# Designs tried in a protein design chat: VH-VL binders against SHC-transforming protein 3 (SHC3). Part 22

Target 1, 186 residues: SHC-transforming protein 3 (SHC3), of Homo sapiens (Human) (q92529r149to334)
Amino acid sequence: LGPGVTYVVKYLGCIEVLRSMRSLDFSTRTQITREAISRVCEAVPGAKGAFKKRKPPSKMLSSILGKSNLQFAGMSISLTISTASLNLRTPDSKQIIANHHMRSISFASGGDPDTTDYVAYVAKDPVNRRACHILECCDGLAQDVIGSIGQAFELRFKQYLQCPTKIPALHDRMQSLDEPWTEEEG
Below, E stands for the ipSAE of ESMFold2; O stands for the ipSAE of OpenDDE; V2 stands for 0.75 times the mean of E and O plus 0.25 times the DockQ between their complexes.

## First folded at step 17 (VH-VL; framework fv_reozalimab_arm2)

Design m4 (from r6 with heavy chain W114F, light chain K57R; at its last look DockQ between E and O 0.41; V2 from the best seeds 0.64)
Fold by ESMFold2, look of step 17:
Structure m4 (fold): chain C 186 residues (1-186), chain A 128 residues (1-128), chain B 110 residues (1-110)
Amino acid sequence: as target 1 above (186 residues)
Amino acid sequence: QVQLVQSGAEVKKPGSSVKVSCKASGYTFTRYAISWVRQAPGQGLEWMGRINPSSGTANYAQKFQGRVTITADKSTSTAYMELSSLRSEDTAVYYCAREYIGSIYNPSYETDYFFDYWGQGTTVTVSS
Amino acid sequence: QSVLTQPPSASGTPGQRVTISCSGSSSNIGSKTVNWYQQLPGTAPKLLIYSNNQRPRGVPDRFSGSKSGTSASLAISGLQSEDEADYYCAAWDDSLSGYVFGGGIKLTVL
């Protein structure tokens, strides 16, 4: 996982997350991402999965998710996962949809074990602020994607443990050209 | 429908080896890691190791390092566990299980890994 | 002794609520999610609880999990005779670079 790994996945869009993930317990974070997947899938034509029989979300979950952004919805994208960032580009690499530095990503999740074609992650960027981004990963690819994201998280974490003093370097701040971006747990 | 179907029961002599197979179906084999877990009679579950079929990378519990080899054949969607230098205490039921990666919280690296589907088990008896 | 500690057995009568504990450390339960597996007599284990407190499809809501610090609990409300099984807590352990199970608890329904 040096220069990163690249997947072709379908971007479904994102939905605003109105609370920091740091303020929530692990199970609530997981429930939020599952609800985010459900809402975005219902809004996007041709998305996989039927969530018609899901229980209504709790009042707490309803208060945490905001408005969706469906720009680029349903587009095949190139997702590059590295210890530095998650980079989302159009297939021809001419347009960057998002570039999320690892410090700006707080949480990643798959769907339920019996509905496995989705990956969601919560990140901050200048365009969407804190949002849950939804990827449709057909034919079991979701587990490769979440596994690679997890490996990137683990390598970043172990890098800091091995060298307790923060490694000095300028971050890639391409996503924050218009607004400075700082570390945020989402 | 996800299924993990294991090879049949085996009776082995001390000092020999056993190789147990685990045929996967109903999903794309290379997308999920496979773990091996054993259970001696009347005892609990004991993790032996795992393999990522895509990369061929295996990881082993320290107790079994040097005696266990876990492999995968992508063309047949089959994982294998081979245990060498068998002893009577290796008498157990051996399970394969599919790993699932759930959610991961980045700041503290709190990670969700579990086994969502299990094979039926393979009884290995080590006796003279 | 198992890396994760569980009581060796428990019993209850139909309708009773039973709580089963699991104790670990910072290298496992303290930094990783807890999973629970149910093993009915003569069968393979099956996933009962994942992500500390999430139920797979088909697991009734009378099963509940929780986690606090380095400890976890499984509660079974409205105990039924088919709940007689072995129950294992489990988690990944960073120090061992491996998945660890509790010693298991045999639940008897009287």
Scores: ipSAE 0.677, ipTM 0.809, lowest interface PAE 0.8, mean pLDDT 84
Fold by OpenDDE, look of step 17:
Structure m4 (fold): chain C 186 residues (1-186), chain A 128 residues (1-128), chain B 110 residues (1-110)
Amino acid sequence: as target 1 above (186 residues)
Amino acid sequence: QVQLVQSGAEVKKPGSSVKVSCKASGYTFTRYAISWVRQAPGQGLEWMGRINPSSGTANYAQKFQGRVTITADKSTSTAYMELSSLRSEDTAVYYCAREYIGSIYNPSYETDYFFDYWGQGTTVTVSS
Amino acid sequence: QSVLTQPPSASGTPGQRVTISCSGSSSNIGSKTVNWYQQLPGTAPKLLIYSNNQRPRGVPDRFSGSKSGTSASLAISGLQSEDEADYYCAAWDDSLSGYVFGGGIKLTVL
C-alpha cells in the first residue's frame, strides 16, 4: 500500500458497539456490521439505502448496537487507507473526521449482496468508544475500499508472522482491541 | 441484474489453445474480481485463477501456471481465459464467477471471499 | 485430490435432516470463511451459503451452515426432492494463494 490509497466516499456516521468483537464469532460480527449499516442508513436523510422490508432486528443485535453518532453524516470525505490507519478527512483536508489506527480496528465488512454500496468497520477511539463507522461507496467502489482494507490487514498480519518476537502476539493484539482507551493525561 | 454470459462450446485438438470469454453486465466490471473454475465430466470444481479487471493483475493456481492466461477487457466488460497445450484431461465445463469480498477480522485476518454470480459455463472438448 | 474433504455421497428421505461435512486445514477453513455451493444436474454452481452461515436472498432457511476449527458443516432440514444435487464447500487457502473446493457430495433424495 505504500503511503496508502485514497478514496472519495460518503461518511454516514457511526453507531456504538457495546460488545467486544473478539467475544463474538465471525458470523455475528458480520451481522452486527450489516445491521449497523441498516440503522445508520435509516437514520441519515438521503442515504440511498432505504432498505425496503427489513426483518425485525434480532434482540441480540439490538442489545449490541448502541446510540448512533451522526456527526459529519452525509459528508463527502477523503478516506486514506494504509497499514498504519484509516484516515477520514474533509475534502479540503483541513479537518480530520477520524484517524483510526490499524490496531484499533477490529473488523471490516462490505454490505451484503443487496447492499453492495456500503463499507462498515469497527474501531475504537476516544470520542466514539467502540463504534461501527459506515461509509457509502457508490458504483461498486465498496469492493475496492474493503479490498484495500483487507490488503492493509493482510500486510500487517504477514509482518506479524515474519517477526513474531517484535510484534505483539495474536492474543495481545486481540487484547489491545479490548483495552479501554486510557486518556493519556497529557 | 448481474449477469455473466460465456462464449459457446469449443472442440479442440490436443496441443491447441482455447480462449473462453465471459461478458459481465449489471454492475461495474472493474470493481469485482473474476475467477475461472473448471469441472471435468463427473468431477468436482477446480479453481484455475482470478483477475482484477481494474489493475489487470491475474493470479493462477499452481497447476495451471504457464499454461493459462486470464485477461480482462474493460471496454467490453469481458474477461477471458486462455488455456494452451490442451490435453484430453482439459475436457471440462469452464465457468467464470464474480468474486465478492465480504468481511475481514483484523487480528487473525480471517477473511470472507465467495462467488456470488456464475456464468452458465462453457464446454471445452479436447479430442484427437 | 481435493484440498477440502467431503464425503462422496449422502442420502435422505423427504422431510429428513441431512448434514454434510467439510474438513480442511489451518490455511483454509481454519483461517477463512467457508462457502457452500449447490449444483443441480446440468447447471452452474449456485451460492448457497456464504460467510460460514449466511444465506443469500432466495435460499430457504432450511439450509444452514456452521464452522468450527478446521471443519464446516451444511445442514439441510426438511429435505425436499429438489434438494437432490451436488454440494461443494469452498474456501480461500493462504498457503496456495487460491480458492479450494471440496470434492463435492452427491445428495440423493430417496
Scores: ipSAE 0.856, ipTM 0.907, lowest interface PAE 0.4, mean pLDDT 91
ESMFold2 (binder alone), look of step 17: mean pLDDT 90; pTM 0.930
ESMFold2, look of step 18: ipSAE 0.605; ipTM 0.799
ESMFold2 (binder alone), look of step 18: mean pLDDT 91; pTM 0.934
OpenDDE, look of step 18: ipSAE 0.831; ipTM 0.899

Design m5 (from r6 with heavy chain E99D; at its last look DockQ between E and O 0.46; V2 from the best seeds 0.65)
Fold by ESMFold2, look of step 17:
Structure m5 (fold): chain C 186 residues (1-186), chain A 128 residues (1-128), chain B 110 residues (1-110)
Amino acid sequence: as target 1 above (186 residues)
Amino acid sequence: QVQLVQSGAEVKKPGSSVKVSCKASGYTFTRYAISWVRQAPGQGLEWMGRINPSSGTANYAQKFQGRVTITADKSTSTAYMELSSLRSEDTAVYYCARDYIGSIYNPSYETDYWFDYWGQGTTVTVSS
Amino acid sequence: QSVLTQPPSASGTPGQRVTISCSGSSSNIGSKTVNWYQQLPGTAPKLLIYSNNQRPKGVPDRFSGSKSGTSASLAISGLQSEDEADYYCAAWDDSLSGYVFGGGIKLTVL
């Protein structure tokens, strides 16, 4: 992964997530991110893709998502993915729009395979608000983006498994990744 | 459009190794991982592992750890699976398949993926 | 047997609706999405259903998937002779840290 892999994608916005991803099973996490994509795409004028909602959203899924934030909706951005962070900048790289440390990103999901334009990720921002961020990617690029995010997740997970800590456990690592953490010295 | 073309059938002796190739076309090879799945005669499907061709990082099913090596050559858009120390129980059809990534959970590195395109299969027979 | 349990066979006549089951546990189907693969005799498997109930392009809408608890089902309505095949459920399993397939079910169209 090196110093990072950079993509140019469209930022659609984000939507508040009212529950920790740890408190949800895997299939529910995926459903939440798919619902988040639907809501944000519906709210953003000119969002591309053929995504259609053919079923009403679950009452449970609706209760987990909060208010959307469309402040930078539709902006083309430079996305850099490294083992340390997911960095969003303006295309000229002069302004950082967001920088999410990998420890603060709990989940990433693609959109529907027949409409492969989307990647969503759930991150805690510096003020401890959890949100699902939606990226619109060009054809084929979404799989590269989610694959690179997955590689970053995997490399950190493998490093965690190799570190001798006093009580290392998968559950303990999950707790640390759902909130900001500081490396132990030993 | 998307095609995964595998190398031809192999007959091997116990204790030897086999290397099966999987040449991809019709898409950007480095954008998708490749999984390997085998099927013994009259039996079901068994996942062996996967590789990310961009990074060269491979993951293996625990049953095959230490005996299987999965690699990728970006310049030829070809993935390889090598199985060593062959036994008669390794007689099977070996498939490569393209992974589609749905979701990834960071804390435990859990992935939700499926195989959207498959190779034609390579029959490997282990017999002395 | 496989971690995911399927009956070994099922049958139906053209035009009927057939339901194919798959039973797992909390380490797989209970918490993970389920995929379905169709394997025609002498051919490679083909993706039929992904993410519990989604159809890839080219799969007819007479195929549908569902999941409840630790069990999953594939329904085929309007059964046709070309539906005669082996059907595999599949999911990630946390306990094995791997992708697992059901044992497969042979569907016969009478």
Scores: ipSAE 0.626, ipTM 0.751, lowest interface PAE 0.7, mean pLDDT 84
Fold by OpenDDE, look of step 17:
Structure m5 (fold): chain C 186 residues (1-186), chain A 128 residues (1-128), chain B 110 residues (1-110)
Amino acid sequence: as target 1 above (186 residues)
Amino acid sequence: QVQLVQSGAEVKKPGSSVKVSCKASGYTFTRYAISWVRQAPGQGLEWMGRINPSSGTANYAQKFQGRVTITADKSTSTAYMELSSLRSEDTAVYYCARDYIGSIYNPSYETDYWFDYWGQGTTVTVSS
Amino acid sequence: QSVLTQPPSASGTPGQRVTISCSGSSSNIGSKTVNWYQQLPGTAPKLLIYSNNQRPKGVPDRFSGSKSGTSASLAISGLQSEDEADYYCAAWDDSLSGYVFGGGIKLTVL
């Protein structure tokens, strides 16, 4: 990825995730992100996903997904994907919406076959705690975006495998994702 | 509607090469990887490789490494699979399929991939 | 030999519940999601289940998938004559750096 790859996408906001992704199986993680996409799309005016009749959410998913933060919802953003972070900026690059270090990102998902224009990822930050962030990526761009995120994950994973002594064990990596964001008092 | 339309049946001699085409429509061709899967008569499915049409980067199954070449033409939204040094064992139906990337779990790099659309298949017969 | 292991055949009567197994290893099913494909005679495979247990649009709810450890299972409830087909489990394999299929199972509706 080098300096990273940049996409222009629409940010739709995020929804709090009240449970650690580590404590869930892969299917449940996927369901959470898909439900998050659906909920945020319903909440954001003009989002394309809002028109589909949804099955009632399961009680389980409802207990895991918290409140939505729709700050910056509907805004076109510059998304930079690197092995270091996902960086979300306004198009003029003057304002940072979010800078999620890769170590704080636990899960990323494309949409299901009915929501192919969306990408969701779960990250921890001081503002939103643990939240699923929703991106609208039209015209198949979602696959490029999730592919790039996947590539970043893969590269980091390979680095881990090559230098197991220098990098926290997989278990430690998983634990680090559950640690509360400690504000480095700069 | 998403469609993958493959070229017609081929009859080839041992030692020759075959090139099968897969024309994609109904979506942005460069946004999805294309995989090739073959099926010998009465046998199971075998993955051969895939290509990212945007980058042109191809990955191959080890079994076919050095003998298979997968390419993509963006201008025509067409993927190609060329198999050289054909043998009788290469007699099969060859399918192209569109790859879909689902989800990724970062700590373990657990990933989710599937083929959501398939071509109709191309029969390649290798006979002396 | 297929990397994923499936029984070669299964059968059931209309209305019956049938289960098809798929066995793998830590490098595939153990660490990746499982997909299921249905192949009707003389046709291309069709995606039946993705992400272990998700159904594409148009797939009846009588089809269900599950995964546990290095094994996966496809369950078909209320078996119908139209379900007579070959079924393949599939997953990415990290050790092979490639997609792998089960050997396929022929399901006969009696």
Scores: ipSAE 0.799, ipTM 0.888, lowest interface PAE 0.4, mean pLDDT 91
ESMFold2 (binder alone), look of step 17: mean pLDDT 90; pTM 0.935

Design m6 (from r6 with heavy chain W114F, light chain K32R; at its last look DockQ between E and O 0.44; V2 from the best seeds 0.66)
Fold by OpenDDE, look of step 17:
Parts: C-alpha cells; sequence; structure tokens
Structure m6 (fold): chain C 186 residues (1-186), chain A 128 residues (1-128), chain B 110 residues (1-110)
C-alpha cells in the first residue's frame, strides 16, 4: 500500500457498538455491521433505501447497537487506507472527520451480496467510543475499499512478523482492541 | 443483473490446449476477482485459481501451477482460463465464478471469501 | 481427495430435518468462514450459505448454517422435493493459499 490508497466515498455516520467485537463470533460481527449499515441508511436522508424490506432486527442486535452519530452524514470524503490508519477527510482536506489507527479497528465488512455499495468498520476513538462507521461506496467501489482494508491488515501483520521482538501474540492484539482509548499525552 | 456467460463446449485432443472465456456483465468488471472451478463427471468441485482483473494478478492452485493461465481483458470484461497439456483427466465442466469479499476480522486477519455468481459452465472433453 | 470432508450421501423424507456435516482443519474451517453451495442436477453451483450462517436473498430460512471449531453443518428443515441436490461446503485454506471444497454430498428426498 505504500503511502496508502485513497478513495472518494460518502460518509454516512456511525453507530455505537456496545459490545467488544472480540467477544463475538465472526457471523455475529458480520450481522452487527450489516445491521448498522441498515440503521444508518434509514436514518440518513437521501441514503439509497436499499433496506426497506428488512426483517425486524433481532433483540440481540438491538442490544448491541447504541445511538447513532450522524455528524458529517451524507458528506463526500477522502478515505485514505494505509497500514497505519483509516483516515477520513473532507474533500478539501482541511478537516479530519476521523483518523482511526489500524490497531483500533477490529472489524470491517462489506454489505451483503444484494447491497454491495456499503462498507462498515468498527473502530475505537475518543469521540464515538466503540462505533461502527458506515461508508457508501458506489459502483462496486466497496469491494475495492474492503479489499484495501484487508490488504492493510495483512501487510501490517507481516510487518510485525518480520520484527520478532514486536510480535504481539494474537491474544495481545485482541486485548489491545478492548483497551480504552488512552489519549497519548503528546 | 450480474451475469457470467461462458464460451461453448470444447472437444480437444490429449496434449493440446483449451481456452475458456467468461464474459461478465451487470457490474464493474475490475471490482471483483474471478475464480475458476472445475468439476469432473460425477465428481466434486475443484478450485483452479483466481485473478484480480484490475491488477491482472493471478493465483493458482498448486495442482495446476505451470499448466493453467488465467487472464482478464478489461476492455471486454472477459476472464479467460487456458489449460495446456490436456489429459483425459481434464475432462470436466469448467466454471467461472465472481468472488465476493464479505468481512475481515483484524486480529486474526480472517477474511471472508465466497462466490456469489457463477457462470453456466463450459464442458471440455479430452479424447483421443 | 477433497480437503474438506463430507459424507457422500444423505436422505430424508419431505418435512424432515436433515443435517449435513463438513469437517476440516485449523488451516481452513478453523480459521476461515465456511460457505455452502447447492448444485441442482445439470446446473451450476449456487451460493446457499455464506459467512458460516448467512443466507443470500431468495434462500429460504429453512436452510441454516453453523460452524464450531474445525467443523461446519448445514441444516435443512422442512425438507422439500426441490432440495434434492448436491451440497458442497467450502472455505479458504491458509496453508494452501487457495479455496477448497468438500467432496460434496448427494441429498436424496425420498
Amino acid sequence: as target 1 above (186 residues)
Amino acid sequence: QVQLVQSGAEVKKPGSSVKVSCKASGYTFTRYAISWVRQAPGQGLEWMGRINPSSGTANYAQKFQGRVTITADKSTSTAYMELSSLRSEDTAVYYCAREYIGSIYNPSYETDYFFDYWGQGTTVTVSS
Amino acid sequence: QSVLTQPPSASGTPGQRVTISCSGSSSNIGSRTVNWYQQLPGTAPKLLIYSNNQRPKGVPDRFSGSKSGTSASLAISGLQSEDEADYYCAAWDDSLSGYVFGGGIKLTVL
């Protein structure tokens, strides 16, 4: 990825995730992110109502998903994906919407096969705590985005493997995702 | 609607090569990887390899390494699978399939892949 | 021989619940999601279940998937005559750096 890859996508906002992704199985993680996509799309005016005929959400999913933050919802953004972070900026690059370090990102998901225009990822930050962020990626761009995220995850992992002294055990990596965001007092 | 349309049936001699095409439509061709899967008569499914049409990068199953070539033409939204040095055992239905990336779990780097759309299949018969 | 192991055949009567098993290893089912494909006679495979237990649009809820450890299972409730088909489990294999299939199971509706 080098300096990273940049995509132009639409930010739809985020929804709080009240449970650690580590404590869930893969299928449940996927369900949570997809439910998050659905809820945020329903809440954002003009979002492609692809989810009109949804089955009522399960009680479980409802208990895991909290309040939505629709700040910057509907805004076109520059998304930069690198091994270091997902960086979300306004088109003029003057305002950072979010900068999520890769270590703070636990899960990423595309939409279901029928809703291929969305990417969701779960990250921790001081503003939103643990939240699922929703991106609208049109014209199949979502697969490029999720692919890039996956590549970033993999490359980062490989880099760590090359540095034996810094190889966090999988367990340690999982724990780091559950640790509260400590503001590095710079 | 997403469609993968494959070329017609082929009859080949042992030692020859076959090139099967898979034309994609209904989506942006470069956004999805294409896999090739074959099925011998009365047998199961066997993955052969995949290509990223955007980059042109292909990966192959070890069994077919050196004998299979998977390519993609962006201008025609068509993927190709060429199998050389054909043997009777290569008699099969060959499928192209679109690969979908579902979800990724960061700590384990577990990535979800599945084939959401399939071509109709191409029968290749290798006979003397 | 298929990397993933499935029974070669299963049968059931209409309305019955049938379970199809798929066994793998730590390098595939143990570390990756499982998908299920249905293949009707003379047709291409169709995605039936993805990501262990997710159903594509149009797949009835009588089909369900589960995964535990290095094994996966497809359950078909309320078996119907149209369910007579071959079923394949599949997963990415990290050791092979490729996609792998089960041997497939022929389901007969009696």
Scores: ipSAE 0.874, ipTM 0.928, lowest interface PAE 0.4, mean pLDDT 92
Fold by ESMFold2, look of step 17:
Structure m6 (fold): chain C 186 residues (1-186), chain A 128 residues (1-128), chain B 110 residues (1-110)
Amino acid sequence: as target 1 above (186 residues)
Amino acid sequence: QVQLVQSGAEVKKPGSSVKVSCKASGYTFTRYAISWVRQAPGQGLEWMGRINPSSGTANYAQKFQGRVTITADKSTSTAYMELSSLRSEDTAVYYCAREYIGSIYNPSYETDYFFDYWGQGTTVTVSS
Amino acid sequence: QSVLTQPPSASGTPGQRVTISCSGSSSNIGSRTVNWYQQLPGTAPKLLIYSNNQRPKGVPDRFSGSKSGTSASLAISGLQSEDEADYYCAAWDDSLSGYVFGGGIKLTVL
């Protein structure tokens, strides 16, 4: 309902995450998203960033990722980022692929310096339980997308706790993310 | 291929200003912020500040607030750092670097933030 | 001097494993990711490790990073002469609202 920032990105699919992000340290969360991108890209033909020489994941990392779901894989989608949610729609905006309330999204990654065209985020919902969703965002768009997601995280946190902005790189890309909270805060 | 190419070495007198350029290529300039880092002789790296080329918004380390101005020209894909009221201790190599946002943890708002590409450096010598 | 503390130098012989330390605080390494930069003599810094322990493409797997509490370590196995460089740990610092570097450590390969 609230205003937000909309991007057109390519949806690559998702992969089940079998552990809560809260139960893991920051570097493990990042490694999970890196591995999730790799596994989903292997399954989707024409995805950027071929992984012909891949180091096997650690035992811990292998136990954290479950089965992939490639429904809508390869589709161009509209991603709307607001302080309320991440909303994914088909190109004509008539079908909602996913609507993840901001509180259900624990982690987002802009990929890594060698695979800069990807954004991954971990969300929990009844359809996908907990899954890492993979977006392909070409030509540096991934940094705009992760920056917008980050500002939405921070603005929700700041509005809830009245805290100052923690990273200056993000706030000035997104003028339309300020909106009143409609969620009960416990 | 991402490249950051900086302007040439400069020799300056105390009290003057210097303006260093950083020309970006191989990526969409407005998608990434640029940081400036300096290194005095025999010393380590020191972050000075940064700019978002899309908005023109700059932020500075407190040590340099009031003396440094960081700007960007979208039409030439070039960032600039100007340091005024130069002193001998400002003798250093000045680097530009491209910022990268890696990962962000929502509950505590923790973010991964680093510099993935660096310019070759610009030597600024301040001598009387 | 530096917000992040590193020993000023270290040395090793070819083939050896060497560990480079970095100490910080709860306002930086304790709550933020640690990055490492390599600076070869006469050159610009280069990203070596990000997100505590991740290697960019082109960085050999003999380089590894780790973090525990407010301290971080860079390990170099199979030491080679081209590894002779200055190494900097770095992190965002919430109390300073800025990016901070260690003082740097000069690694000599004997």
Scores: ipSAE 0.600, ipTM 0.780, lowest interface PAE 1.0, mean pLDDT 84
ESMFold2 (binder alone), look of step 17: mean pLDDT 90; pTM 0.934

## First folded at step 18 (VH-VL; framework fv_reozalimab_arm2)

Design j1 (from m4 with heavy chain S54N T57G A58T; at its last look DockQ between E and O 0.48; V2 from the best seeds 0.00; counts 0 for: pae E 2.1 > 2)
Fold by ESMFold2, look of step 18:
Structure j1 (fold): chain C 186 residues (1-186), chain A 128 residues (1-128), chain B 110 residues (1-110)
Amino acid sequence: as target 1 above (186 residues)
Amino acid sequence: QVQLVQSGAEVKKPGSSVKVSCKASGYTFTRYAISWVRQAPGQGLEWMGRINPNSGGTNYAQKFQGRVTITADKSTSTAYMELSSLRSEDTAVYYCAREYIGSIYNPSYETDYFFDYWGQGTTVTVSS
Amino acid sequence: QSVLTQPPSASGTPGQRVTISCSGSSSNIGSKTVNWYQQLPGTAPKLLIYSNNQRPRGVPDRFSGSKSGTSASLAISGLQSEDEADYYCAAWDDSLSGYVFGGGIKLTVL
């Protein structure tokens, strides 16, 4: 709640998503994030929760995912969730790994209820490439993280609808870390 | 190893109140919301409300507004549901259930909420 | 009195496929995922299907879910005697700001 909430999670990497999530139904989006988690976990040496698929993915599902990027794989990071963005920083907070504005995030998933806790989210990068980012969130932390992302989505949407004018000053306010979170008090 | 253990059966008079407990174990209590669901004899399931144990935030079904109070104690990992002004139609089995949040689609806010673990149920009988 | 509508009962014979229906509206099934719960007599409900069509660990793959528009269905292929139970569809409802269940359907295996 408040200006934002910060978690310490493990960043596993990202994998390119080659199609818009808008062209897919909800269950397919969820399957894409599960496959993305699987592929990134297989690519990270000694990754916690590494597992083998019970069944191979469909050719359609496999064709939606592209190349993985493991630049910061396995690093503990600070994840800050606000109505404006998801911000990922290195442990010493000297480097921003990623900053994804809420408008650029289409989908988030807390993974399967009976597997290793993961959070995946699909966001566009600044050059219009879409990627699924994978976070490892042990001991039920994934539920707190996905809940906070969901609250940020909902609060951002309500702010936009209450002010249907799309002017820069309003957009800047909606991106502010100082905007109070109101859902908790309801 | 996730368990939700509820308090024992209750027999109550009309007009009184009942408070049912739900003790969680095998997971971090503050990470998951708890819902309460009741089932009258021979009837279906009816959602009553929920609590976020971390924030204390609640949501109640409209039918129970003003009669139900849901609370949580982080230190004992226990959720409580209190139903007041009891009537004979409140005779039911009351369940607590752990809420799971799956996936969320931003543009439409299509949201995945379900109950992955349930308590054993608490029978409340309101005798006339 | 359920927001989601299910027929009160259904039946089938062992080995057959049965379909259990659930009807809702744009404020629930039309915009939210559908979940299914199985309840054996004298027991608590158990999660059977989540996220429209996903099975938790331990649920046989002969159970499948789907939705179309504001309606959902649960299909049971290769019906077995242990499938005799009550089945509830469920979803979040934005208009009510709450979780809603169907009235339940008693499946009898003949």
Scores: ipSAE 0.487, ipTM 0.772, lowest interface PAE 2.1, mean pLDDT 82
Fold by OpenDDE, look of step 18:
Structure j1 (fold): chain C 186 residues (1-186), chain A 128 residues (1-128), chain B 110 residues (1-110)
Amino acid sequence: as target 1 above (186 residues)
Amino acid sequence: QVQLVQSGAEVKKPGSSVKVSCKASGYTFTRYAISWVRQAPGQGLEWMGRINPNSGGTNYAQKFQGRVTITADKSTSTAYMELSSLRSEDTAVYYCAREYIGSIYNPSYETDYFFDYWGQGTTVTVSS
Amino acid sequence: QSVLTQPPSASGTPGQRVTISCSGSSSNIGSKTVNWYQQLPGTAPKLLIYSNNQRPRGVPDRFSGSKSGTSASLAISGLQSEDEADYYCAAWDDSLSGYVFGGGIKLTVL
């Protein structure tokens, strides 16, 4: 990824995730992100995708997803994906919406076949705590975005495998995702 | 509607090459990877390789490494699979399929990939 | 030999529940999601189950998928005559840097 790849997408906001992704199985993680997409899209005016009436969410999913933060919802943003972070900025690059360190990102997903224009990822930050952030990526761009995120994940994972002695065990890494966000004073 | 339309049946001699096309429509061609899968008569599905049409990046199954070339033409939204040095064992139906990236779990890099759309298949017969 | 292992055949009577197994390793099913494809005679494969247990639109709820460890399972409840087909499990394999399929299972409805 080098210095990273940048996409222009629409930020739709985020929804709090009340449980650690670590404590959930992969299918449940996927369901949470997809449900988050659905809920946020319903809450944001003008969000493309009249989601046909999905089956009522399971009680389980409702217990995991908390309140939505729709600050910056509907804004076009510059999304920069690197091995270090997902950086969300206004197009003029003057305002940072979010800078999520890769260590704070636990899960990313594209939409289901009915929500192919969306990408969701779960991250920890001081403002939203643990939240699923929703991006609208039109014209198939969602696959590029999720692909880039995946590539970033992969590179980090490979680095971990190559330097097992210098990096906390996978278990420790997973635990670090549950640790409170400490602003690394850069 | 998403469609993958493949070229017609081919009859080839041993040692020759075959190039099968897969024309994509109903979506942005460069945004999805295309895989090629073949199926010999009465046999199972066998993955051959993939291409990212945007980057041109390819992955090939080891079995076909050196004999298979997968390409993509962005201008025509068409993916190609060329198989050289054909043998009788290469007689099969060849499919193109669109790849979809689902979800990824960061710490372990657990990932979700699937083929959501398939071409109709192209029969390639290799006979002397 | 297929990287993923499936029994070659299964059968059931209409209305019966049938389960099809798929076994792999840590480099595929253990670390990646499992997908299931249905192939009717003379047709291209069709996505039946994705992401271990998700159904595409149009797939009946009598089809269900599950995954545990390095194994996956497809369950078909209320078996119907139209379910007679070949079924393939599939996953990405990190060690091979490619997709892998099961050998396929022929399901016969008696």
Scores: ipSAE 0.837, ipTM 0.901, lowest interface PAE 0.4, mean pLDDT 91
ESMFold2 (binder alone), look of step 18: mean pLDDT 90; pTM 0.932

